# Miniprotein binders against GCN5-related N-acetyltransferase 10, chloroplastic (GNAT10): the designs that were tried, part 4

Target 1, 215 residues: GCN5-related N-acetyltransferase 10, chloroplastic (GNAT10), of Arabidopsis thaliana (Mouse-ear cress) (q9c7g6)
Amino acid sequence: CASTESLTSLTQNNAAEIELKYLVSQHGWDVRRLNRDDEDEIRRVSLVQAEAFHIPLALFDDFFFMFFQAEVLSALLYKLKNSPPDRYACLVAEQTSETETLSSSSVVGVVDVTAQTESSVLRYFPGVEEYLYVSGLAVSKSQRRKKMASTLLKACDVLCYLWGFKLLALRAYEDDAAARNLYSNAGYSVVETDPLWTSTWIGRKRRVLMSKRFS
Below, E stands for the ipSAE of ESMFold2; O stands for the ipSAE of OpenDDE; V2 stands for 0.75 times the mean of E and O plus 0.25 times the DockQ between their complexes.

## First folded at step 2 (miniprotein)

Design q4 (from q1 with W20K T53A)
Fold by ESMFold2-Fast, scan of step 2:
Structure q4 (fold): chain B 215 residues (1-215), chain A 80 residues (1-80)
Amino acid sequence: as target 1 above (215 residues)
Amino acid sequence: SKLKIEIRVPDEETAELLAKALELIARLYGGEVTVEVDGNKLRITVEGLDPEAVELILERIELRLRMLGLEVRIEIEERS
């Protein structure tokens, strides 16, 4: 292991500072909040999400990817500028400091957590006034991808506790068994909704609401 | 409250592609959109997004599509 004190924002010789920086450390993955002062990290996060959510378009695919990546970046910057620090967080996952650092950036996973009050969610939780919405979960190519995603979700649990929220919610495609199993294993349960109230265009994929509640 | 938006593009193929892009872009800002494609028209219902953020997204989409030589018309309907 090498000292990265002068080359990175992470101080390897300061255990207390490192501990305060990371929300969760398990399975070889560390999760922390995005460093909003690090322009390269912001660009890396937007690339990770753009690559994960890119839809191949029949015509001008390279142009649409470039514009989509720019929109991901713009959305991230907008949220960072306009959200209170206890109402929005972008969380990043990186390999532990004792393991090899990736060539371009240590950030290999991302998830967003946003405070919301949407009636489409709250109607199913009488007595709950607000919740944290989990979205934008994206992980780079890795054989330990599932463990990285689980660690990101555990960091969302920690943030929920620290910010005083009682409910985490997210949406997953109904036919995406891998994603649904990941969320179920992380403690999320499918919310029973009235089929008559589901708004789905005939050609669109249906998503299910999943939630995790705390006392 | 919800925002309703109508977008017109040159053809149905462009409308389908834009619909997929808008669904993803809305989720990047923490919101959701329901998109109905009717020929070369998109009817969009936006939920969970700041109206100012919606306007910025639409302005950038219009600019980018016009940079590709595509004609675009955007109308914001009643907030319902």
Scores: ipSAE 0.196, ipTM 0.640, lowest interface PAE 4.1, mean pLDDT 76

Design q5 (from q1 with W20E A21L L24I L28A L56A R60L S80E)
Fold by ESMFold2-Fast, scan of step 2:
Structure q5 (fold): chain B 215 residues (1-215), chain A 80 residues (1-80)
Amino acid sequence: as target 1 above (215 residues)
Amino acid sequence: SKLKIEIRVPDEETAELLAELLEIIARAYGGEVTVEVDGNKLRITVEGLDPETVEAILELIELRLRMLGLEVRIEIEERE
């Protein structure tokens, strides 16, 4: 009684939906765009990033964490509301599953991708008018050994192709060998190091500009 | 609405940390804040936030500092 055409149509619709949902599936990790209509997922993303980038303070650490998380949440909501869908994306990583069960609590990695036109970057790339900037790469401590960060970076490559950009750029701290090795292994190359005078800022470390180009 | 606030804490390090916290809080709540640190004193100008909300935040901060055994004095200089 089942129609071959109905079965084929359903299969094609499911495949298209999966392709739209997941940018990359590698090493046991699925990466997709954040569901902007899911408030619990937005809160979960903010928690993952806040936990990864929180610097413990000697005074009011619990209070500062709460307000840092609130700032991360507010910034995320602002970007989601005010950015065109091909100019900003928050990407989330979750463990590969054959079922559609568990969404918000399964998010264990995050990265932001933003279209930018900063002259401090474009000065190194004649003929390029804009680029995608990779930032906020955060992975849950319990999952860091599973190549999640590499899969998130691969998803940034996919967005670069899909949105028609030819350049990905990011900044890493000069003394962060682990991050620099991660980015180098993902195909990024050093372009420039922050000038010495920029490190005079309280708590600021020198950063290295890294880039990945596509034809 | 516009509020001018002076906060006095035990030392300059505490003042700097509190200034950072207040900037984060104001940004999270969609308000505009200008913070000036002068030794152990902070001079704060807040705009675009409900005065009652600002007062509640300051009361919570004062309570937490007091709980940690730190002296703090909060004075609202001008309410507009």
Scores: ipSAE 0.000, ipTM 0.182, lowest interface PAE 10.9, mean pLDDT 71

Design q6 (from q1 with S1D A21R E59L R60A S80E)
Fold by ESMFold2-Fast, scan of step 2:
Structure q6 (fold): chain B 215 residues (1-215), chain A 80 residues (1-80)
Amino acid sequence: as target 1 above (215 residues)
Amino acid sequence: DKLKIEIRVPDEETAELLAWRLELIARLYGGEVTVEVDGNKLRITVEGLDPETVELILLAIELRLRMLGLEVRIEIEERE
């Protein structure tokens, strides 16, 4: 009976893990946590984020990109190693599979969610002790409709609920109308902040803090 | 816990670009950075990152800039 019990337990654990694998499935996209044991997936995630946030330079662009991608990879590995599993997550989006045999999924979207207690945010939310910070939102291909991005943001909502947080926060550049519209459509609102806090650099773009609150 | 850094680069345009890159990189590691640009100098305060991680980021940036033939000086000091 021991052998039968062991196999049954293993099968049930595997099924439960599969059921909990996907945080959200909407609009043809499945969103789940990054598999930190999959080195290829980690590299893929770092490439998606590096491509999305890279600013091309006239000289040595390939060289700058290579170093930036290495920095993105190092940051991801650092966070995966040093964060508790209920305080940090890298979320990945992949197409809902058409099953040919055992199809290989490919990651095409990424977002990071990190538990934070920074005073620069909390000072605007009396009574809140911590929040989830959304960052690194990236999609591997430029798309007109941002259904993948909105699905990733919905997964952040799910994670906020599951981890017991009441506040999601993120920052967007003030002049990035597309990003700000994406976030406002996802339920985020601009926080009225002190101008002095957000604009301390000569020549730098100003960022706005946006938030989404749950009961 | 805050870490203070001073970086000197050849010109103000390089300083502005580096300021933007440092903010982006710090956010990738889950930290916050505030930067003050004074001509060809950057004064940086970092929160939420350990000093070892910051040193690795700065080393990577310094090596990249030197490979492009740009001179850079970085001074790190920890503030309580």
Scores: ipSAE 0.013, ipTM 0.366, lowest interface PAE 7.8, mean pLDDT 72

Design q7 (from q1 with R27Y L28A M67F)
Fold by ESMFold2-Fast, scan of step 2:
Structure q7 (fold): chain B 215 residues (1-215), chain A 80 residues (1-80)
Amino acid sequence: as target 1 above (215 residues)
Amino acid sequence: SKLKIEIRVPDEETAELLAWALELIAYAYGGEVTVEVDGNKLRITVEGLDPETVELILERIELRLRFLGLEVRIEIEERS
């Protein structure tokens, strides 16, 4: 039988873990940092991002998806291994659970936050030495709730504050109105757009740099 | 002889995805493909793969790109 002391210790550890784990809990969504010791959660995160950014092919789509997911997984593992805990985070969203019957957390949203010092961004912010770059925002196709994405972005705000950064930045395609509206509603403002000539010369779609500043 | 194909796609990201897909397909069919991405242009050199198989694969990919609303132009050159 388990001792009362052991049970109390487990309960205290569980409560402390819950209290320190969640960055944001709003609109039925809980956002926390990815548990880097949970292999299933790492694989789940890679699947969510791969599904969100995958362009399906008419031929052998399953094989190409598998390869794309493997690349996403490898990049995630590399970042987790080689980034300081206050310079990179993968944030995951799960629905606020009303029952513990199934005893499993299901990640349905994800976003990456990385500390960067790129001159292409810092040139627009005199006096700022580094910023947090938001990328890889993805929501599971089975859970397309607008408030989940907003809650993930609010968790990025919390992390920005906790890590002592003054600037959040991200890029979106100029023609992606849905993404731009999401970011604008989250407090981001357009800083600059890629010049018209870059879409002709390089062949790449024009992007919009957006930022959110804290004073 | 070598089959050289130039594909123009909307953007470099699409070109890179298409390049990876074509390399995998060619490998599965026992051929070797060299793909060069130059902005929104994809240059493909095929060795060891039947030209008819390459054409079929490209047609299927074109159908998919059109389904996604993307524009693509294929130019095939045989021999130089």
Scores: ipSAE 0.005, ipTM 0.135, lowest interface PAE 10.7, mean pLDDT 68

Design q8 (from q1 with S1D P10D D11S E12P T14L S80E)
Fold by ESMFold2-Fast, scan of step 2:
Structure q8 (fold): chain B 215 residues (1-215), chain A 80 residues (1-80)
Amino acid sequence: as target 1 above (215 residues)
Amino acid sequence: DKLKIEIRVDSPELAELLAWALELIARLYGGEVTVEVDGNKLRITVEGLDPETVELILERIELRLRMLGLEVRIEIEERE
């Protein structure tokens, strides 16, 4: 499948192909699937998620951050290698900019979408056999904006439609008002809240299961 | 029903950090972890992940901690 020199250059062809694959373009943000063959983009995605989930530590913070970033990378590689392309996607958000070069360094937001059949979710949806689970929503600290996150969630809606799923589900901490408001504005509704009374929950924040249904 | 694991480390601070890290890592793989911390010991229940996948994750964690000069001992109690 070699191309002649008379055709578009390799870099121009790749850029045009990526642009045509954008799932959503809104509010100055473009969302597309992660390029699994781009090692730099995979590393960038793992960095964005590690930064978003990192809790600062008094001692060894530098070492533990490097450890977490590497482990986030390992988990991403695992999912990319072991998931069918229509049952898992890592979605990336980049700024819409006419002057900016298309590159992995432009990725500033990430979300994972995975086909799941967990009974802890399906028990609330009689007649549903599987759903798409939204997780790992992360926005670069330097670029944190609610509109980027909402655009990533719109891209999840598009994948849900394209893959033929009827249900999107996610979990958020009950006391995270910003996240819950973001998801509610995106069309998600609360299904269940973790029990208050169990000793297992002492020192652990309660979560809510939220869902969005399609016809 | 659940995969139960016991982990021992050199300090309570490392145990709490590892508990947090395991919850994060399990969620990244699409699973869930419940952790009880008792000093330098962790008791972990894993759900939604294949036991072999869990063992690979734990082995990788052990190797990374060892690279940092930290010691960790992992025992799998139940494979339900």
Scores: ipSAE 0.017, ipTM 0.464, lowest interface PAE 5.8, mean pLDDT 74

Design ta1 (at its last look DockQ between E and O 0.22; V2 from the best seeds 0.00; counts 0 for: pae O 3.1 > 1.5, SAP 84.967 > 70, placed apart)
Fold by OpenDDE base, look of step 3:
Structure ta1 (fold): chain B 215 residues (1-215), chain A 92 residues (1-92)
Amino acid sequence: as target 1 above (215 residues)
Amino acid sequence: SERLLRKALELAFEALELMSEGKFEEALKILDEAIKINPENALAYLRKGLVLALMGRHDEAVRAFERAVEVAPTDPLAKLALEIAKLALEKE
């Protein structure tokens, strides 16, 4: 009978030490929280996120890309500074090094997790007051996207559990079959497709609200 | 309220996604909604300025960045963006 008491005491004192601990290690990827005190890591994350936005490089002169990256960085810094540590996390994926000595853990994948209370989502989930919203899933072009993205999503599950949330939600583009399949394989189901009238915007891709509920 | 601030930020992030797809007009309306919810949303003004600049609407971009600087006078990005947008406007 390993006492339930040891798990509860680990939750309070460990909040600060948890930031750099791996939430998930699988498929050759380790996922942890972004180090808020590491400016270079924050910059690297912003780059990975900025690069994942398929901004047509033809419209983004190198200057506009740099500006966009700076916007992503500013937004990340804002979220890190102004969000409670139990209501926002940036999760980063790095390659599991077999050798402890490779100090330069290169962030190669990112995902944002934010606590939300949007009625537009909550209306589908009676008795749920809050959910974790998964966004900003970015994977470096150099890496095998599927395994790392799946590992990042698994870390969101772990974080959802640790923070006591019962619901994860995300939005995927309706036409992005690859993303939808990734999320489906991660245990997300379609809740709602954005109404047709919201797509009266010429060119607006519909998003599909997807969710994963924990019992 | 914290809820409104969060919603304004979410809209501002949605605008980035739309921008990445070249959906500039859609991004502008989302940003305008974000600004309507929180008129002190520096991020929404920055992104509005960026979208406008990408559209070649440099005069409007300057106005958006001016507002970003007013809301966030210590944000170096807002100042830089404003300077760049002014330089772009002077080259027209």
Scores: ipSAE 0.052, ipTM 0.503, lowest interface PAE 3.1, mean pLDDT 79
Fold by ESMFold2-Fast, scan of step 2:
Structure ta1 (fold): chain B 215 residues (1-215), chain A 92 residues (1-92)
Amino acid sequence: as target 1 above (215 residues)
Amino acid sequence: SERLLRKALELAFEALELMSEGKFEEALKILDEAIKINPENALAYLRKGLVLALMGRHDEAVRAFERAVEVAPTDPLAKLALEIAKLALEKE
């Protein structure tokens, strides 16, 4: 059966919608903001992050994983509800395809970007009043991790520019060479590391503050 | 006080953020700060138990869930988590 809308109008509408949605499209990956009106996509994001940060347990893993995923979901819902749209974003990555279906099941990568004013960061940047903090970077185990992760980080750069921020910051564990190399390749530089005594004294691993600056 | 209430809300959310990033040791520190400010914070004990269980520290998880049940005796999740953590500890 014939549609009431012409093929040309449909094509133009789809192109405009794509242009408005995607922050970055490169290396076979499209990155956009989470669709907060899609409850299934919100749940999918919480699953991707929970899976990335969960270490399987020998006993009752299904219960503790479900509990953990529920908490990750709660954190996401709280941020979406309570953050201004230019102060917090959850970015999602999906594979570029010629059929371009925006289904929740297509989301395979996630990163969070939050405006912050923490003194533990700002003390190293005189004259800077606030920065964007990058966290929760997670990629599905079934995907090409490095290319997707770098594309998500590039989307953070775009968002930093669009929102008028001059500083991106993140923290990684000192012994996580893969993460540190990923961030260094994305243009981040080491600012500080936790003192040795905090690693041995309080049982906390040494962390690295990394930053990326824009004029 | 309003200042103390604001700090408690900030700590509660900071712990959630750290948990969602897999930073469990850091989340424990923030949860302990929240508990120090309000020893009747059932949610903080519940989240502390979860973090400890996820780290395989089942003995400590049981103690945290016991505190959650003591503070919120009608919370079905706290009761269930306590019983499951006890089973995990027993069979480890």
Scores: ipSAE 0.443, ipTM 0.798, lowest interface PAE 2.1, mean pLDDT 81
Fold by ESMFold2, look of step 3:
Structure ta1 (fold): chain B 215 residues (1-215), chain A 92 residues (1-92)
Amino acid sequence: as target 1 above (215 residues)
Amino acid sequence: SERLLRKALELAFEALELMSEGKFEEALKILDEAIKINPENALAYLRKGLVLALMGRHDEAVRAFERAVEVAPTDPLAKLALEIAKLALEKE
């Protein structure tokens, strides 16, 4: 009993302190939760999220990108306002304080982590009631470093432990070898490829479900 | 019915989330479901048009924005989006 309560107490205490501290500091990158009270940071994160999508250059793309960025910001605000703090986090990566003497810009990489109970995942993991879903891994265009992404993924591991989950899941496009290698190196394994007709009935590329389990 | 109204609200949030994740084809499916439940949903037509325009499907985007203007004729964003989409289509 004491072991169980000690673990529960440590988990709750660490969760509160994590909102104020870095979850991971590696390779010159610090990862923490997005500060819900910092409107400038929220807008910067929404811009990084919107820019991460490969949208072909076309005439008038600035107008539709601005419209899209507004929708991305709305989604982020909705999640921040309506999600319990131990079931959703937007993680932000920035350069360590040692580089802060160069006051040129803040480097931002982001990833979303959401507690989910979707049967399309859980049917492969009997006995698991819920999992953490990793989505929206994005880095600003000015800082495309492989180690930032791996550090963000390690922060997902830390959050998984702190929130008491045993399973992380994500989806990657089947033909995106760079992403699949990144996730494989982070300890994720392929579980299932999307059925041909559920995602591709209108020319959509197939995705693979990948997962990482913790004892 | 009230179940259809609750479903429409869930679809609106789901569509917004899918759009924010760049899952455009899936978002279009959800937006079409939302439109079927409430054909007067101007925001759903606007979002559908936006997604289609970002995918380069300008003729379909024009039609979606036309429907948005029909449903909400005083919405300046819908009118502007329609004008921009028509120009994009003409240049293709």
Scores: ipSAE 0.358, ipTM 0.777, lowest interface PAE 1.9, mean pLDDT 78
ESMFold2 (binder alone), look of step 3: mean pLDDT 78; pTM 0.735

Design ta2 (from ta1 with A12R F13W R47A L54R)
Fold by ESMFold2-Fast, scan of step 2:
Structure ta2 (fold): chain B 215 residues (1-215), chain A 92 residues (1-92)
Amino acid sequence: as target 1 above (215 residues)
Amino acid sequence: SERLLRKALELRWEALELMSEGKFEEALKILDEAIKINPENALAYLAKGLVLARMGRHDEAVRAFERAVEVAPTDPLAKLALEIAKLALEKE
């Protein structure tokens, strides 16, 4: 119907304006929401994340990399299409000195934020009904990776406040000191490791649940 | 349901992270969990075949890609992956 169509159009117009506004600008980095209307930016984001998680293969590496990127792209498109604008966001980072004209090719960092209600997390937070889960943190090779990653995490804080959520959660490997130090410096605290995961999947390395609580 | 679908997508993403770290056995465990949740998950079979190929387990990789093609017969990536895996198996 026209009524439903009209409301959808208004919501998307407001979201597009918000998506182009910078959430954080510090240390030479600008962080904003992904521009859903820019197909090249969507492809660029999928490339940045695929590159961060790619392991070179001796045989047919080009085809397997294309597969990884296609899967990352498919998942991104699915989330953008099927998530309310206040329940999922893909955040992108670009260098301030390069932002005279917004360009998808200037995107060098990415992080995903998703509203979740998983019992494996909520059992540690009595009275909390839902939280924002931080994942897919990917930073292109740069001498300022830590500052860019910190700025992306700061943008997650801003989004948490704007959306009215009180809890941010993420997972890191127990043996990944660099990642854990990054998250600790961003205000995250270790909660606990769920023993069910290690007992269910023999040989899997344990991950640490970390959280950041707001009043 | 939506929750199970979200969990399957999250598990697939975790598997990609593990593969990037060379933790192939752990990636397989997560992908098997995703397949258990949704046996029609073509992307999970594709990722499983990729992990198996990286481990040099080409016979098992071919079987995983065959499952992906069965689930998604019109997916050109699944068909391409199967052909590449068959070539690797023949050269073994």
Scores: ipSAE 0.014, ipTM 0.319, lowest interface PAE 7.3, mean pLDDT 76

Design ta3 (from ta1 with R6Y F13Y L50A A53L)
Fold by ESMFold2-Fast, scan of step 2:
Structure ta3 (fold): chain B 215 residues (1-215), chain A 92 residues (1-92)
Amino acid sequence: as target 1 above (215 residues)
Amino acid sequence: SERLLYKALELAYEALELMSEGKFEEALKILDEAIKINPENALAYLRKGAVLLLMGRHDEAVRAFERAVEVAPTDPLAKLALEIAKLALEKE
């Protein structure tokens, strides 16, 4: 009897945990927080982001890729260890349809959300004390790639609401029309800034600040 | 000094995040700030050299790694990074 009651309680707890697991489920994609206890998932996330942001080199590309992936992994581990659970999240996307057993290898999209108070952003938003910064948006090559990125951004909206923030901010390269269109379609708007603030390095690609506000 | 150490570690973390996002110019600025706070920070020189290599600035990368070796002469990673950067510069 006692064992039966224990099994019922465990089943109820597992169901509640599963129900709270996914922040967004849309367009065949499920988005949830990274399982910080799963070492393989942490490594998979670092690989997805490193692959997305890697710039190929003419010489020793494999070495610099491994070094870059190690730095991405170190940064992720540092954030997970040193951030309160309501001020940093790594979000992962996996396919809803599962005719095969799901694993950490099923993670095909990633985005980071970090609470920040940088004056370089807040100076454009009088009355706002802190914001959520969206970064590291990376998606693996797969079907419905564009819908996956949109679903990850929608999950950022959900966290913004759940954590009580009023502002989401991110940066995109000025000449990256695809990324800027993705963010604009997700509700982000370009913030008008001093040209010297955005990057004064001659001959380099500049970034623009984009934001999304909530009532 | 404890407060300065914490600030240097905080800047190093910011630089790693920027590097992971491909924000190399911004990462360099943060790494230069970390170096200014603690000029004996070998890891900051290593990360600066790595960013410079990824940007194709091989001469500057060699100088950054040389400084890393100077402050951490027993670090095999610093020595390896310097030799790779020198080879990249030579084959350029």
Scores: ipSAE 0.014, ipTM 0.326, lowest interface PAE 6.9, mean pLDDT 76

Design ta4 (from ta1 with L46F L77E L80E L87R)
Fold by ESMFold2-Fast, scan of step 2:
Structure ta4 (fold): chain B 215 residues (1-215), chain A 92 residues (1-92)
Amino acid sequence: as target 1 above (215 residues)
Amino acid sequence: SERLLRKALELAFEALELMSEGKFEEALKILDEAIKINPENALAYFRKGLVLALMGRHDEAVRAFERAVEVAPTDPEAKEALEIAKRALEKE
């Protein structure tokens, strides 16, 4: 009936509003969930991540960048379509404003949070069945010197609490002092470092597993 | 299966993250692992070609893109990437 349809519409609007509410507002930055209904914002997010991680080429740089951005976009669309809303989130950061206008063009930072059950992580946390994995942290070049990354990580903390998880985990390269200091300052601690033989015998760069626990 | 889909997503995202950080040798290892699991993974061959091209390894990039085209012959992106990689190889 019409009444049932009206209630369904209201429920859908409330869910969208929840997804767009700010999780954290600190240091001049607001962090919220990506608006999955805004195709321009999805494209903006893929651009921010592609730009943060792209290495320029002497020849064909524009062409390879286009391919790389398309790959990032495809991966994001797949996760948004195929992940439950309480088990995956793409978080976006924008500059604090007196007006509460949501704009895709204002997105300057991104981080992904995914629920995982990998034994390589859970083996260090007896009694924990599931954790949130933090990845894809990217900040626009024009805004890198601001405290945006810390605010994105604080939003991951809030989401962990809201979804009822007890553990956040991430990986960083052992020799990446900047990233390791960022995560340590955000409350993460080293759980394990890849064995020395990993770099010696396989030639794979060593990573550190870092975690932040909530009781 | 759900486990295979999750592993495919993890490998795909890990490779993208490594590529984004300029860690091309590590990205290649992850992509090679994905290819070993599924030799018909056109996307993995395509990404491997892109990483190899970024490293200046144009002959290997051409071979990877050729494999991507073989697996997905109707993919215009793979075909265009192959032509660009061939042109880069000719200039060496």
Scores: ipSAE 0.005, ipTM 0.292, lowest interface PAE 10.2, mean pLDDT 76

Design tp1
Fold by ESMFold2-Fast, scan of step 2:
Order: sequence, then C-alpha cells, then structure tokens
Structure tp1 (fold): chain B 215 residues (1-215), chain A 93 residues (1-93)
Amino acid sequence: as target 1 above (215 residues)
Amino acid sequence: SPLEEAKELLEKAEELLKQGKFEEALKILDEAIKINPENALAYLLKGLVLLEMGRHDEAVRAFERAVEVAPTDPLAELALFAIELAKRLEREK
C-alpha cells in the first residue's frame, strides 16, 4: 500500500506541475492554467472577469459590482471543484516577467474552456460528439490588449489538441464587430446567426455561433 | 412625483445596504415596489438582499418578478444569473 501511495503522490505532484506550465508564450504574454492552490489568483481572475462583463447601473452600482464579482468567484470555485481537469480549464494571461515568477497580481487576462455536448451546436457538425466551448474572455486595459486576447485564444487551441477535441466553439454578439473580428483573425468561422424568432430569450441581442475545427 | 419618490427610496435602500441593514433595506424596497410595481430594479435589489440573507427561495421569486417586469432590460440578464446561482446554493446545502 505504501508503494501505491508513493505512486499517487508522484502523479499528483506531476499533474500540479504540468497545470502551472505555460501553454503559450507569444507577443510578450504567457498563458497558463489558473493555479488552483492560489486563492489570491482565484480572486484576481474573478475581478478581471467581473470588470469586463459588469453592466453598470445608475443606482447601487457598487453593491451590484460587489455581488456580481462574488457570484463570478463562486461559479469559478464550483467549476474548479466539480469539473475533471481535462473537461474544464480557466486560463490566465500575464506579461512575460524577467523573474519568471507565478504572481497572482500580474494576471491581466482570462478565458474559460468547457467541454460541452449541446445539440444547438452539434447539429452543425455531423460526426462530432463533443466540443470545447470558449467563454468569459476578459482582458484588463493595457497597451497590448489585442495581442493578449489572441494569445489566450491560441492557448485554447493548445488545450483542444492536448485534450483530444476536434472542435472549438464560441458565441459573440452580432453587433460586436471588434470581438467578431478578433475571433475571425484567430481562425474562427461563422456557423450561424440567431434568427429573430429563436432568440434565447425574448428581446435579447442576437448572437453569432463561431467555430474552429482541427483535423 | 411618484417617480422622484421611488428614486429617493432606492437611494435610501442603497445606503442601508452599504451599512449591512438588510431587513431595513427590504422594507424600503417593498415601499418602492408599492409606488411602482413595474420597477424591475427594485425587484432585482430585493432579490440580492434576500440572497445575502440566505433566503434563497424568496430571492428566486424576486428575481423572477424582475425578469417578468422587464424581460428586455440588461438587468434581467443579471437576475437570470442570480436565479441559477440561488438554485445551485440550495442544492449544495
């Protein structure tokens, strides 16, 4: 039993080390998986995403932001606890450092990658049983914003390969030309645009489904 | 005017929320709702206060009302997110 325990310990150490290794290093940006043992990094990630996706309100904006950030944090913790390590990942981007230290304070970009099997996507890809869904792409304001987002998307490509998936999918608002251009330049192609009558919810903005395939 | 009165009540509720006075904030939000039952923001705020108090089922009902009142308002997206979280928190208990 001691032998089995030793092998388990080594496997866990190797897995943790691999999880902290950089997936992509390009354009002055390093992208790696979130360090699940760093509570400050988890909080930093939730702040970056909350700031990017927060809808400002005329009243109670401070309270709503605090609440929204707490909910983003709660959802992140839930995903980290309840998802297999090859079915969900939170990726973080940091500026290339001279010291090469893993610092939570240097995280300036985030993206989530989740394995999914939704029929609304798979209907367009006969023979594909599952795909990786890219969401929550958020970057702090900086001189290198566009290159950072592209590097995060390239890290999603790497995970797709490492996890053995053949398809990446995401959704963007139809009227968000900047986001759509970013995804097109990263190799994503429009699959379908939400019809007016099949909106996810009455009166909501239409979204575009985009995908990237690998052989 | 009723609209100005409702705004003053929401401002008072915000101040109470910042002070952690949740029960008092709920009372003020209920008054705002009485003045304008179509005030989606007041229902959303009530739901958030109830969620912080651990009253998850009541929070869900308040969020659902916010969505019913203003389904095309951006804050309805936040209410839907909060509904799913409240349901998940109850299951985790």
Scores: ipSAE 0.013, ipTM 0.300, lowest interface PAE 7.5, mean pLDDT 78

